# VHH binders against DNA primase large subunit PriL (priL): the designs that were tried, part 29

Target 1, 340 residues: DNA primase large subunit PriL (priL), of Thermoplasma acidophilum (q9hjd1)
Amino acid sequence: MILPDRKQILDRELIRRIADTTISGSGHSDGLSEYASIRKAAFAFVESAVLGDQAYSPIENAELAFIVWILAALDENIITARTIIKARDTVEKQLRLVEHYEDLEEFGSRLGIEISVFGEQIGKDHLYRIGVADFATYASRVTGSKYRLSNQIVREGYVYVDEDVMAKVLREAFVSFMFDTLDQIRKEDAIETIKSVLDDLEKIRESYRKAHNVRMIAGKGDASMFPPCMKEIIKNLESGVNVSHMGRLALASFLHKAGYSEDEIVPYFRNAPDFDENITRYQIKHISGEISGTEYTPPKCETMRSNHLCYMDDDPLCHREWMKHPLTYYEVKRRNRKIR
Short names: E, the ipSAE of ESMFold2; O, the ipSAE of OpenDDE; V2, 0.75 times the mean of E and O plus 0.25 times the DockQ between their complexes.

## First folded at step 17 (VHH; framework vhh_rezetamig_d1)

Design c23 (from b22 with L103M; at its last look DockQ between E and O 0.52; V2 from the best seeds 0.00; counts 0 for: pae E 3.3 > 2, grease 24.7 > 24.2)
Fold by ESMFold2, look of step 17:
Structure c23 (fold): chain B 340 residues (1-340), chain A 119 residues (1-119)
Amino acid sequence: as target 1 above (340 residues)
Amino acid sequence: QLQLQESGPGLVKPSETLSLTCTVSGGSISSGGYYWGWIRQPPGKGLEWIGHIYHSGRTRYNPSLENRVTISVDTSKNQFSLKLSSVTAADTAVYYCARETYMGWFDPRGQGTLVTVSS
């Protein structure tokens, strides 16, 4: 299990040793050392996050440490965000598998959160206790009425929650821990420390650009072809319901990849309570790569689900085992319209 | 319900320093995972990102402005500030402070304050 350890992550000499480890030069074996395995797993994790691989990718503390230094050296906002979200989701799955409540309390302590198990069993009927201030800070980052303080049992300065709410709070605190720790590493220091593997960093950048600059083959279609997740985000924006920044980015990047121009995308946001046309246009330019140089893609379906943005309902196409991406949904709908 | 509010002089003389403060209420600057940023809208022009600061004090600036910009944070007052030196008429704009999410959105933002650079 990942047990966050900022001192280990910031141990520059350990990171240098992992980066500098050589494998066997013999054609008879690969000669993998412990450090070489850590480095390989860390790079694989970052690349899988960039490519949107939904598979659970267990990692340990040393791999997480090296991942942070990869992110610091890359200094690419969207790669960092996607990698931290994958790590967040990995941590959430690990939290649901904790066998001993002392490990859960230790995890929280390392994130600066006081959390207690109220009872001796772990499960949905097992009450977890979180300080009100910590709950308010991190639950606010999770979309849905279930995570609002007004819907919780509050007693004597504590919030009592089920396993789902507990895991979501701790995963969001983990995100803060990752950004706080990453912030302590200067890009120049990261580049120097892992300089022996800078070519592998460039492979990650290229993998992102190839995977996320692809345009759909068919031209722009009708909104009726949008996946249910995008239709729901649109409905919420039109109704003045607040949509998370993940949801807004997912919609804007989806519309961009679907062939919509800036002028065509802006109106989808005009009924949002905080709508500002100039800010919206800036954000669209950012996701299109016009400002950033890096084009954005909406999250894959698993990430949409983990962010509470998936609205599959009875949609038969969403329930196909091979349906993994909102853009794939759209392409299938467009292909069938042209074929039919 | 996080709120951001800009404050500072609305008129600045050329060659002087533009100075603005953003006060954050309904949430804490000290919670990690967000950046605290400044953006501006010159009259008749598009929006321009100025820079941001993390609660640690670490900054990142628009390269076109970086030699004139300083952003600072005072976590005890839940405030962050902008200083832009050697201003000219080209720096006349509506200035906004904003929380910048790790996904690249400004959410929420302040109401904006017009700063005019004029003799």
Scores: ipSAE 0.563, ipTM 0.842, lowest interface PAE 1.7, mean pLDDT 83
Fold by OpenDDE, look of step 17:
Structure c23 (fold): chain B 340 residues (1-340), chain A 119 residues (1-119)
Amino acid sequence: as target 1 above (340 residues)
Amino acid sequence: QLQLQESGPGLVKPSETLSLTCTVSGGSISSGGYYWGWIRQPPGKGLEWIGHIYHSGRTRYNPSLENRVTISVDTSKNQFSLKLSSVTAADTAVYYCARETYMGWFDPRGQGTLVTVSS
């Protein structure tokens, strides 16, 4: 189990050792091998995250430390986001796999959160106690009514929660810890410290570019007929720019109405930092009416504007008074192509 | 519930400095894991990211605006601010402050404030 340790993470000498250790030295093979292993695992973790692989991958403290420095050196928002999400999920899973409640308490302690087991520990079904302030801070970051303070047992300044809720709270605390730690490392310092692995950093960048290009290609949709607002949303998704929930819904519903299948729509969202294929497919099915029984239509132009999703640029078609819906735009473009 | 509100003048003269403040309520800026950002939307155009600040004061800016933008944070007031120098008509836009999440969301964001650059 990972135990957050800022001092270790910020240990420049340790990081240098991990970066500089080469396997080729005939001498004391065991220690050198360990640093090489740590380095390899760290790069593999980041690379997998870049490629959108959010599967569980256990990591050790030293690996986590080196991952943070890799992220600092790369200084790419989307890579950082994906890697942090992967790390978060890994930590959450590890927390759920804890056999001893003392380990959970220790994890909390490392993050400055006081946690205690409430009652006799009989199996995995025990309650945990956490301070109201800590709960309010981190539980609020988790989506779902189950994690709201109003739905919890609160007594004498403490919230009593089950393992699931505690794991969610702690993972968010961990995310905060990661960002705080990352913020303490300057890019220039990171580059200098891990100078020996700059080639590997470039490989990660290349992998990212390749993955993005492939995804752009895979989006079989001739975006040339799409309205500027949808093009912009697509562009933002491709570049890892923040797209709102409404923007995503707008695009998904638009593509659906344009005749795109689920498999054709999913690729447009793959570059999102929080991409989850199962969730995405569920959402698409919901939008298509397959699950909900109601087919969703993309928002009207007015709604797009009110949600700050409208992008008209200098497109004369968008400036027509009768243009009131993104699908109207698409229909006009489709008709014009058929006439040519 | 976390809420953000923009405040500042709605009219700025060319070559002057645009100044806005975002007031955060229902939560603390000092909490880690989020960036506090500024975005804008010119009339008829898409959203443009201006920059963001961490609670530590570390900033990142859009390269296109980097030389003109300054973002600051006041944790004691639970506010962060935007300064954009040497403004032109091209800087006319609705300006929004937002919390930037690690998941790539601007959530929540303010209602926005229109800033017009005019002589």
Scores: ipSAE 0.446, ipTM 0.775, lowest interface PAE 1.4, mean pLDDT 87
ESMFold2 (binder alone), look of step 17: mean pLDDT 89; pTM 0.914
ESMFold2, look of step 18: ipSAE 0.366; ipTM 0.754
ESMFold2 (binder alone), look of step 18: mean pLDDT 89; pTM 0.915
OpenDDE, look of step 18: ipSAE 0.409; ipTM 0.768

Design c24 (from b22 with G33S; at its last look DockQ between E and O 0.01; V2 from the best seeds 0.00; counts 0 for: pae O 15.8 > 2, placed apart)
Fold by ESMFold2, look of step 17:
Structure c24 (fold): chain B 340 residues (1-340), chain A 119 residues (1-119)
Amino acid sequence: as target 1 above (340 residues)
Amino acid sequence: QLQLQESGPGLVKPSETLSLTCTVSGGSISSGSYYWGWIRQPPGKGLEWIGHIYHSGRTRYNPSLENRVTISVDTSKNQFSLKLSSVTAADTAVYYCARETYLGWFDPRGQGTLVTVSS
């Protein structure tokens, strides 16, 4: 189980030992030191996150520590974001498997959050108690009415929440922990510390480019062919309903990859509560790689689901076993319309 | 409810230092997972990212401006600031402070303040 430990993560000498572990022929092979296994798992985790694979990939504190140093050395916003989100989702799954409240309390304390179980008999339908300030900070990052303070029992500076709400709060606190910890590592120090694995860093960048530098091959279609997830995001934006920044980024990157120009994308956002045309155009240029140098793609369907952005309902295409990506949905719809 | 407000002089002489402060209300600068940034828009041009600061004090700057920019934070006043040294007419722009997400999206931003570099 991941049990946050900033001191271990920032232990530069430990990280150097993990990076410098030598195996025969300077290649990777199974069955050698614990450090080689940790290094291999850390790189696999980052690569999996880059490729959008949300399958559960358990890691422990040592792997997480090395992952943080990989991210610091890469210094790529989108790779960092995807990896931290995958780690967040891994942590949430672990939190939902906790049977002993001491482990949950320890997890919270490592994040600087004091929590406790409300009442006795932890094997019952009990509630968890967290301070109002911590709840307000982290629950604001979770989409859904269930996670609003107005829908919780509040007494004497504490919020009383069920297991689901607590897991969501703690996973968002873990995200802050990851960014706070990553912020403490200078890029040049990370590069020096793991310099023996620079080739593996470049392989991560290559994997991202191959998986995410995709443009639609067939001509531009129309909005009737969009996957249900994108149609729902569009509908919410048009009605002024809050759409998360992940949802907005997913739509903008989808439209870009679907062949829409900057001028064609901007109008989709004009009814958003915080709409600003200049900011929106900047974000589109950022997504296209014009500013960042790195082109974004919309998340795979698995990632859309984990971020509460999937609205597939009974859509026959979304339920196909091979349908894994919003862009694939759109491509199939355009092709099938021509076939009729 | 989170609001950002720029303040500072609207006129700066060439070769002097541009100095702006952003006051954050309705929320705390110490909230993790966000950066606190400065962006600008020169007349007739698109937005340019200047840099950002994390609540810890760690900064990142646009390489084209790096040697002239200092961003600082005062969490006790819930403020962060921009200093841009050795300004020229090319630095005339509307300057915005903004909260920056981990994917580079600005939410929210201030209303902006015009800074003119002129004798």
Scores: ipSAE 0.174, ipTM 0.636, lowest interface PAE 6.2, mean pLDDT 82
Fold by OpenDDE, look of step 17:
Structure c24 (fold): chain B 340 residues (1-340), chain A 119 residues (1-119)
Amino acid sequence: as target 1 above (340 residues)
Amino acid sequence: QLQLQESGPGLVKPSETLSLTCTVSGGSISSGSYYWGWIRQPPGKGLEWIGHIYHSGRTRYNPSLENRVTISVDTSKNQFSLKLSSVTAADTAVYYCARETYLGWFDPRGQGTLVTVSS
């Protein structure tokens, strides 16, 4: 199990050792040194994430630390989001495999969350206690009625939950921890610290480019024609930010009306913290009218503003008096492109 | 900073018992949710996990060594120990003590101590 340690992650000397150590001796069965093994595993992890492999992959603390620095050096939102999601899923699995409840407590503590076992430990079934504020913060990012505060036992400022719910809460806390930690590392510093593996970083970039191009090709539309509000939603989703239900609906309906198929729309949501492909497809089918019989249209600009989803900033087209709908924006951009 | 240091004889005769002690400094063995483990690296071979102990005294051993291995902990001294009985030349290795997590890494670990089995 990973035990998050910000101090360790931010230890430049450790990271340098991992980056600079050459393959020496017979330290591992494959002939790699310990640090070389860590490095190899970290790169493999990031690459797999970039390629869309979200399957469980064991990860160690030192590997995690190095992964963070790889991400900092790359400074690509999609890579970061995919990698962190993969790490999240790995952590969740590991949390579920914990043999000692004290390990969960320690894990929480590392993330600044106070959790404790409630009652006498009988077997593997334990209830855990977590503060209401912490639960509300992180459980809200998990999809499913089981994880709603309204469905929990709340007493004296604490929420009492089973291991499953706790694992979900803690994985989201871990995601936050990862992003926070990453934000403490400057790109330039990361590049300098792991300069010995820059060639490997370029391989990751190439993989990313290929993957991204495939996505762009699969999409019928040029995202450059999208209104700022949709671009921002997409950006947030790509970055692993929890976008509101209304934001997701707005984007899905917009893409649908723009002519995107279900298969073309689903990828936009893959980096959402609570992404579930089946649920997403269901939602898209609902929005497209396949299930509901009615096609959804994205909200008007006024509705987008009222829901804090409007990001027009300095876009002159958004500031036009006649601009009242995101699809109007898209139509104007499409027409202008055809004239050029 | 948490540090681990191995101590014990560097030479053991065949059929005798190898005994090593790990002294932990900069932190308590009883603090946190870690295993305290032993690993070894024979010359020209990879690392081999021997076993570990929790601060409660719960142990887990490599099945290949289980019958010969005993790991103990002394929380009062902030130490844990390894005993490997009936040693042969195959047990010649650099031995490391380390902090271990569930499905996790051996970090930190000691500098290692060479134990040679020879008549």
Scores: ipSAE 0.000, ipTM 0.206, lowest interface PAE 15.8, mean pLDDT 84
ESMFold2 (binder alone), look of step 17: mean pLDDT 89; pTM 0.913

Design c25 (from b22 with E100H; at its last look DockQ between E and O 0.24; V2 from the best seeds 0.00; counts 0 for: pae O 3.9 > 2)
Fold by OpenDDE, look of step 17:
Structure c25 (fold): chain B 340 residues (1-340), chain A 119 residues (1-119)
Amino acid sequence: as target 1 above (340 residues)
Amino acid sequence: QLQLQESGPGLVKPSETLSLTCTVSGGSISSGGYYWGWIRQPPGKGLEWIGHIYHSGRTRYNPSLENRVTISVDTSKNQFSLKLSSVTAADTAVYYCARHTYLGWFDPRGQGTLVTVSS
C-alpha cells in the first residue's frame, strides 16, 4: 500500500539516484537494479496515463515520488491530470484492498486526516470515524448521493462511514496531497534534477502529441457543416481546453442527431483530461436513448447562449432571425451541399 | 456553498491594463486540489480560457494570452486577480472567475462581469 510521504517525494537526492542509476554499474547490483526498476515503472505509469490506459497498476512509494518529478518536469496539464486520475484510482483500489484498518488510519494520517475505526471489529465491515470538516472537504468532491454529508451519520463532530465512503474521501485527499506536493517543485528544478532522463521525457511528450494531435479526423462527417458553437467545442476538446458538462452533452447529442455512431463520437472526447472510454460510451448510449429510452436533442440556440456555449462570431447563418437551433444550422448546410 | 464574485472596472481604454478580482466565499482558496481560473466570452463568441492559479501561486496561462496575462492569489483575503495588459477591442468580453478541479471542469463560476475596451 502506498503511504504518501511528502518528505520522501521532495527528496532531491533520492530522485537523482533514481534518475541517474544505470543498470551497468558492477558493484551494488541489487540497489542499482531497484532504482532502474523504479524509474522504468514510473515512466510506464505516466505513459499509460497519457495514452488513456486506466487499468490498475500498483505503485510503490518511490515510484510515486519519481512520477511527481516527471510531472513537474513535463508541466503539461493534461498529462498531470491523467496521471493523477490514474494514481487516484490506483490508490482507491489499494485502500479497498487493505486488510488491516490500521493501514487506513496510517494513510489518513499521512494526508493529515484523522481516521479511526469505530467499535469493535465485527467481520470485514468496519465503520470509520472522520472529522466533519475533513469529510465535508473531500466527500464534496465525489459524485453520488451516498457521499453527501446529509446522508451520513453525524455525531459529536464526526462522520461515521463505511469503507467505501472512506476510500472515496481518502482518494480525494490523496489528490489534494499530490497537487500540493507537485506545486512545491519548480519545473526548472525538476528538469535539472532528472536531467539524465530528459530523452524519456521527450518520449512521453511525443506520445502525448500523438495521442492528442490526432487531428480528430473530423469524423466522416464534414465538420465544415457544423455550426460555430459545435466547432468551437470540438476545438476546445482537441486542444485540451476545459469543456463544460453541458458543452460535452451538446456536442454528443448533436453528433448523435447528425447520424454519428457511438464509435464515431467517442474520439471527439479522447483529449479530455478526464476521458474514460467506458463512461463516455455510457453517456453516449444514454444520450442516444439506448439506455434511457429517450433520445437527447442538442440544446436550442437560446440555451446554448445562456450556457455560454454559443459561438456565432460573424457567421451570417447564425445571425438569421429564424436560426434557433444548432441542428437547423446543420440541416441548412447539408441541403446547400446537396444542391452543389 | 462556494461562491465566486468578479469585481473590477467595466470599461478599459485601449492599450491599458484590464484588472479584475475574484472574491471567493463559502470555501477556502487554500484548499488543495483546485485551480482558480479566469475565462471569458466575447460577444457572439465561445468561452475562452485565460489561465488559472493554484493556492501556492503557481500559474498557467493560455498560450495565446500568456505574454499579457498575470494571475495572482491572495489567500489571506481569499481572492485571486487577473491582469490583462495592452488590451484591444478584441478583449471586450464577459469575464468569469471559476474554480476547476483536476478533472478540468469549471464549477462553480461567478456571474461574470462585462469588460468593454473602448476609447
Scores: ipSAE 0.024, ipTM 0.561, lowest interface PAE 3.9, mean pLDDT 85
Fold by ESMFold2, look of step 17:
Structure c25 (fold): chain B 340 residues (1-340), chain A 119 residues (1-119)
Amino acid sequence: as target 1 above (340 residues)
Amino acid sequence: QLQLQESGPGLVKPSETLSLTCTVSGGSISSGGYYWGWIRQPPGKGLEWIGHIYHSGRTRYNPSLENRVTISVDTSKNQFSLKLSSVTAADTAVYYCARHTYLGWFDPRGQGTLVTVSS
């Protein structure tokens, strides 16, 4: 289980030992074998996040610590974001599996938020108490009316919530913890500390490029072929409903990969409450790689679901076991329309 | 919900220091996971990123401006600020403060404030 420990993450000598370690082919469970295993698992975790593989693979504190130093050395915004989102989702699954309330309270304490198990006094389904300021901070990052303060039981500066809301608040606090901790590591120090594995960092960059810069779709199709998730985002933007940063990134990168030009993408955002054409064009240039140097793609369906951006309803194609990506949905629709 | 508002002089003389403050309401600057930044748009030109600050005080600046720019944060007032020294007419622009993630998305942002550099 991940139990956040900033002091361990920032322990540069421990990180150097993990990076520098070598083992025999039969190291078993000695200390040298464990460091090599931690390093291998950390790199595998980052690579899987880059490739969009969302299969649950629990990691422990030492792996998380090394992951942070990998991210600091890479200093690539999208790789950092994808990796922290995968770690967030891993933490959420762990939080839903915790058997002892003391572990939940300690987890919250390490993130610096006020959380306790107290809901028995309020009701069977509201076992958790969170300070109202902490709730307001982190629940605002979760899409959906269920996570708005106006839909919660509030008493005397505390919010009383079910397991789902508790897990979502804590996962977002974990994201803040990760970025706060990453901010304390200078890129130059990370590069020096894990210099023995810098070749493996380049392999991660190449994995991202291979997975995300290759053209997936030739030419534009028709907007009627868009997956329901993208149609819902478009509908919300058109009606002035708040769409999360992940939702806006998902739409912009989807349209870019679907063959839409900057001039064609901008109008999709014109009804957003904060629309500014020049800022929007800058953001599109960023996701296309023109400014960032790194082209973005929309998240896979599992990540869309974890960000509350999936709107499958009764769509038969979304329910196919093999349907895992919004771009795959679009390409299948295009091919089926061409075959008549 | 979250709102950003720029404030500061709209007219600055050449060679002086441009100074702007962004006041954040409806949310806390101290919440991790976001950067607090300044962007500008000179008349008839594209948008230019100036720099950003994390609530820890750590900054990153546009290399073309870094020797003239200072961004600071005052978490007790829920504000962050921009100082751009030795301004010229080329620094005339609409200045925006904005929140963004590591993904580089600027949302929300202020309405912008025109700063004119003129004798």
Scores: ipSAE 0.496, ipTM 0.811, lowest interface PAE 2.1, mean pLDDT 84
ESMFold2 (binder alone), look of step 17: mean pLDDT 86; pTM 0.887

Design c26 (from b22 with L103F; at its last look DockQ between E and O 0.30; V2 from the best seeds 0.00; counts 0 for: grease 24.6 > 24.2)
Fold by ESMFold2, look of step 17:
Structure c26 (fold): chain B 340 residues (1-340), chain A 119 residues (1-119)
Amino acid sequence: as target 1 above (340 residues)
Amino acid sequence: QLQLQESGPGLVKPSETLSLTCTVSGGSISSGGYYWGWIRQPPGKGLEWIGHIYHSGRTRYNPSLENRVTISVDTSKNQFSLKLSSVTAADTAVYYCARETYFGWFDPRGQGTLVTVSS
């Protein structure tokens, strides 16, 4: 299980030893030394995040430590974000599988969050107590009415939440832990420390470019063909409801890949509470790769669901087992108007 | 609701230092995972990213400005600041502070403040 340990992550000599280990002989099941196995798992984790593969892949603290140094050396915002989100989702799965709730308290403590377990500690009907400031900070990052402070029991500066809400809070605190820890590593130091595996870093960059160089959809359709998730984001923006950063990014990148120009995308954001046309245009240029050099794509459906941006309702196409991407939905609708 | 507000002098003389402060309310700068940035738009020109700071104090600056810019943070006051030295008329712009999310989006941002460089 991942159990946050910033001192271990920042142990540069340990990271160098893992990076410099030669692959040889007998070790783990793959014939690798312990360090070579850690390195291999860390690179596999980052690559799976880049490719959008959300299959659960349990990793331990040593793998996480090496992952952080990979991200520091790469210094690619979108690769970092996708990898940390995959790690966040892995942590949430691990948190939901713990056998003893004392492990949740320790996890919180490692993140600087004091959690009190209230009720029977051996069942899954516990309530958790957390300070209102910590709840407000991290729950605000989770989309959905269930996670709003107004829907929680609040008493004397504390919030009382169920297992689901606590797991979401802790996973978001873990995201902050990851960015805080990554911030402490200079890119130049990371490159020097893991210089033995720089070729493997370049393989990750190429994997991202290949996976996210999705062709522009030939022949632009119309909004009636959009997946329900994008229609819901559009509806919320039009009504002035605050849409999360992830939701706005998903819509902008979807429209870009669907063949919409910057001038056609900007109007979708006009009713957002903080709309500014010039800033919106800058952000669209960033997503399209004009500024960043890297095109973004909307997340796969699985990631949209984990970020509470999926609105399937009764849509039969969304419920097909092969429907895994908002762009696939759009392409199917555009080419096969008989599907409803 | 997280809110950002710029403050500082609206008029600066050439060769002097432009200084702005952004006050954050409804949330803490000390929480990790976000950058705190400055952006500007000169009249009739496109938006220009100036730089950002993490709550640790670590900064990144636009290379075209980096020899004149300093961004600082005071987490105890929940504020971050911009100083741009040796200003000229070309530095006249509307200046915005913003939270820069880990996906590179500015959300939320301030209303902006016009700073005019003139004698």
Scores: ipSAE 0.534, ipTM 0.834, lowest interface PAE 2.0, mean pLDDT 84
Fold by OpenDDE, look of step 17:
Structure c26 (fold): chain B 340 residues (1-340), chain A 119 residues (1-119)
Amino acid sequence: as target 1 above (340 residues)
Amino acid sequence: QLQLQESGPGLVKPSETLSLTCTVSGGSISSGGYYWGWIRQPPGKGLEWIGHIYHSGRTRYNPSLENRVTISVDTSKNQFSLKLSSVTAADTAVYYCARETYFGWFDPRGQGTLVTVSS
């Protein structure tokens, strides 16, 4: 289990050792091998996150430390976000796998949160006690009614919660810890400290570029043929700009009509804060007519404009008088490509 | 519930400095894990990220605006501000302040305020 340690994370000497250690064939092979292993694991973790692999991947404290410095050196918001999410999820899973409540208490302590087990330890079903202030701070960041203070048992300044709620609270505290720690590392310092692995950093950047391009191209259609409004919605979803319900509906229905499958559409919405795969799939099925019996069509250009979703910019095709629908745009582009 | 509200003049003259303030309620800026950002939407164009600030005061800016943008935070007032210098007609837009989550998502954001650059 990861135990957050800011002092360790910010230990430049440790980080340098991890970065500079080369597997030299000579006799002290075991310690050098460990640093190399840490480095390799850290890069693999970041790369997997960049590629959208959110599968559980256990990490050690030293690996986490080096990951933070990789992120500091790269200084890319999306990479940071994806990596932190992956780390969060990993931590949450580890917290749920804890066999001893003392480990949770220790984890909380490392993050400055006082938690204690309430009652006799009977199996895995324990209630935990956390201060109201800490709960309010971190539970409010978790989506779902189950995590609202109003739905909890509150007594004498403490909130009594089950393991699930506790894990959610602690993972959010961990996220805050990560950002606070990352904020203490300057990009220039990070680059200098891990200068020996700059080539590997570039590989991560390249992977990110490729992954983003693939996402843009992913599906039966060339995103280059999409109207500006859909491109912008996609961009916003990718960049973390909140897209309205209407915008999401517009994109989903457009992609559906463009021939994208449910599995191909779902990834566009994965970065939404309120993302729920089951709900998203349900919505897509509803839009496709599979559930509703009615196939949805994306809104007309007029509707897009009225909902502030029109981003025609300087696109001459959008400025045509006869252009009245986003699908018309797509059809025109598709036809023109076939003729070339 | 966390809420953000933009405030400032809706009209700015060319070459002057645009100044906006975002007031945060229902939560503390001093809590870690979020950036506090500014975005804008020119008429007929998409949203553009301007920059953000951490509660520590660390800032990041859009490279296209970096030389003209200053974002500051006042944790005591639970506010953060935007200054954009040397404005032109191209800076006419609806400006939004937002919380940037670790998802890379802007949520929540303010209602937005129109700023028009005109002589």
Scores: ipSAE 0.270, ipTM 0.693, lowest interface PAE 1.8, mean pLDDT 86
ESMFold2 (binder alone), look of step 17: mean pLDDT 89; pTM 0.914

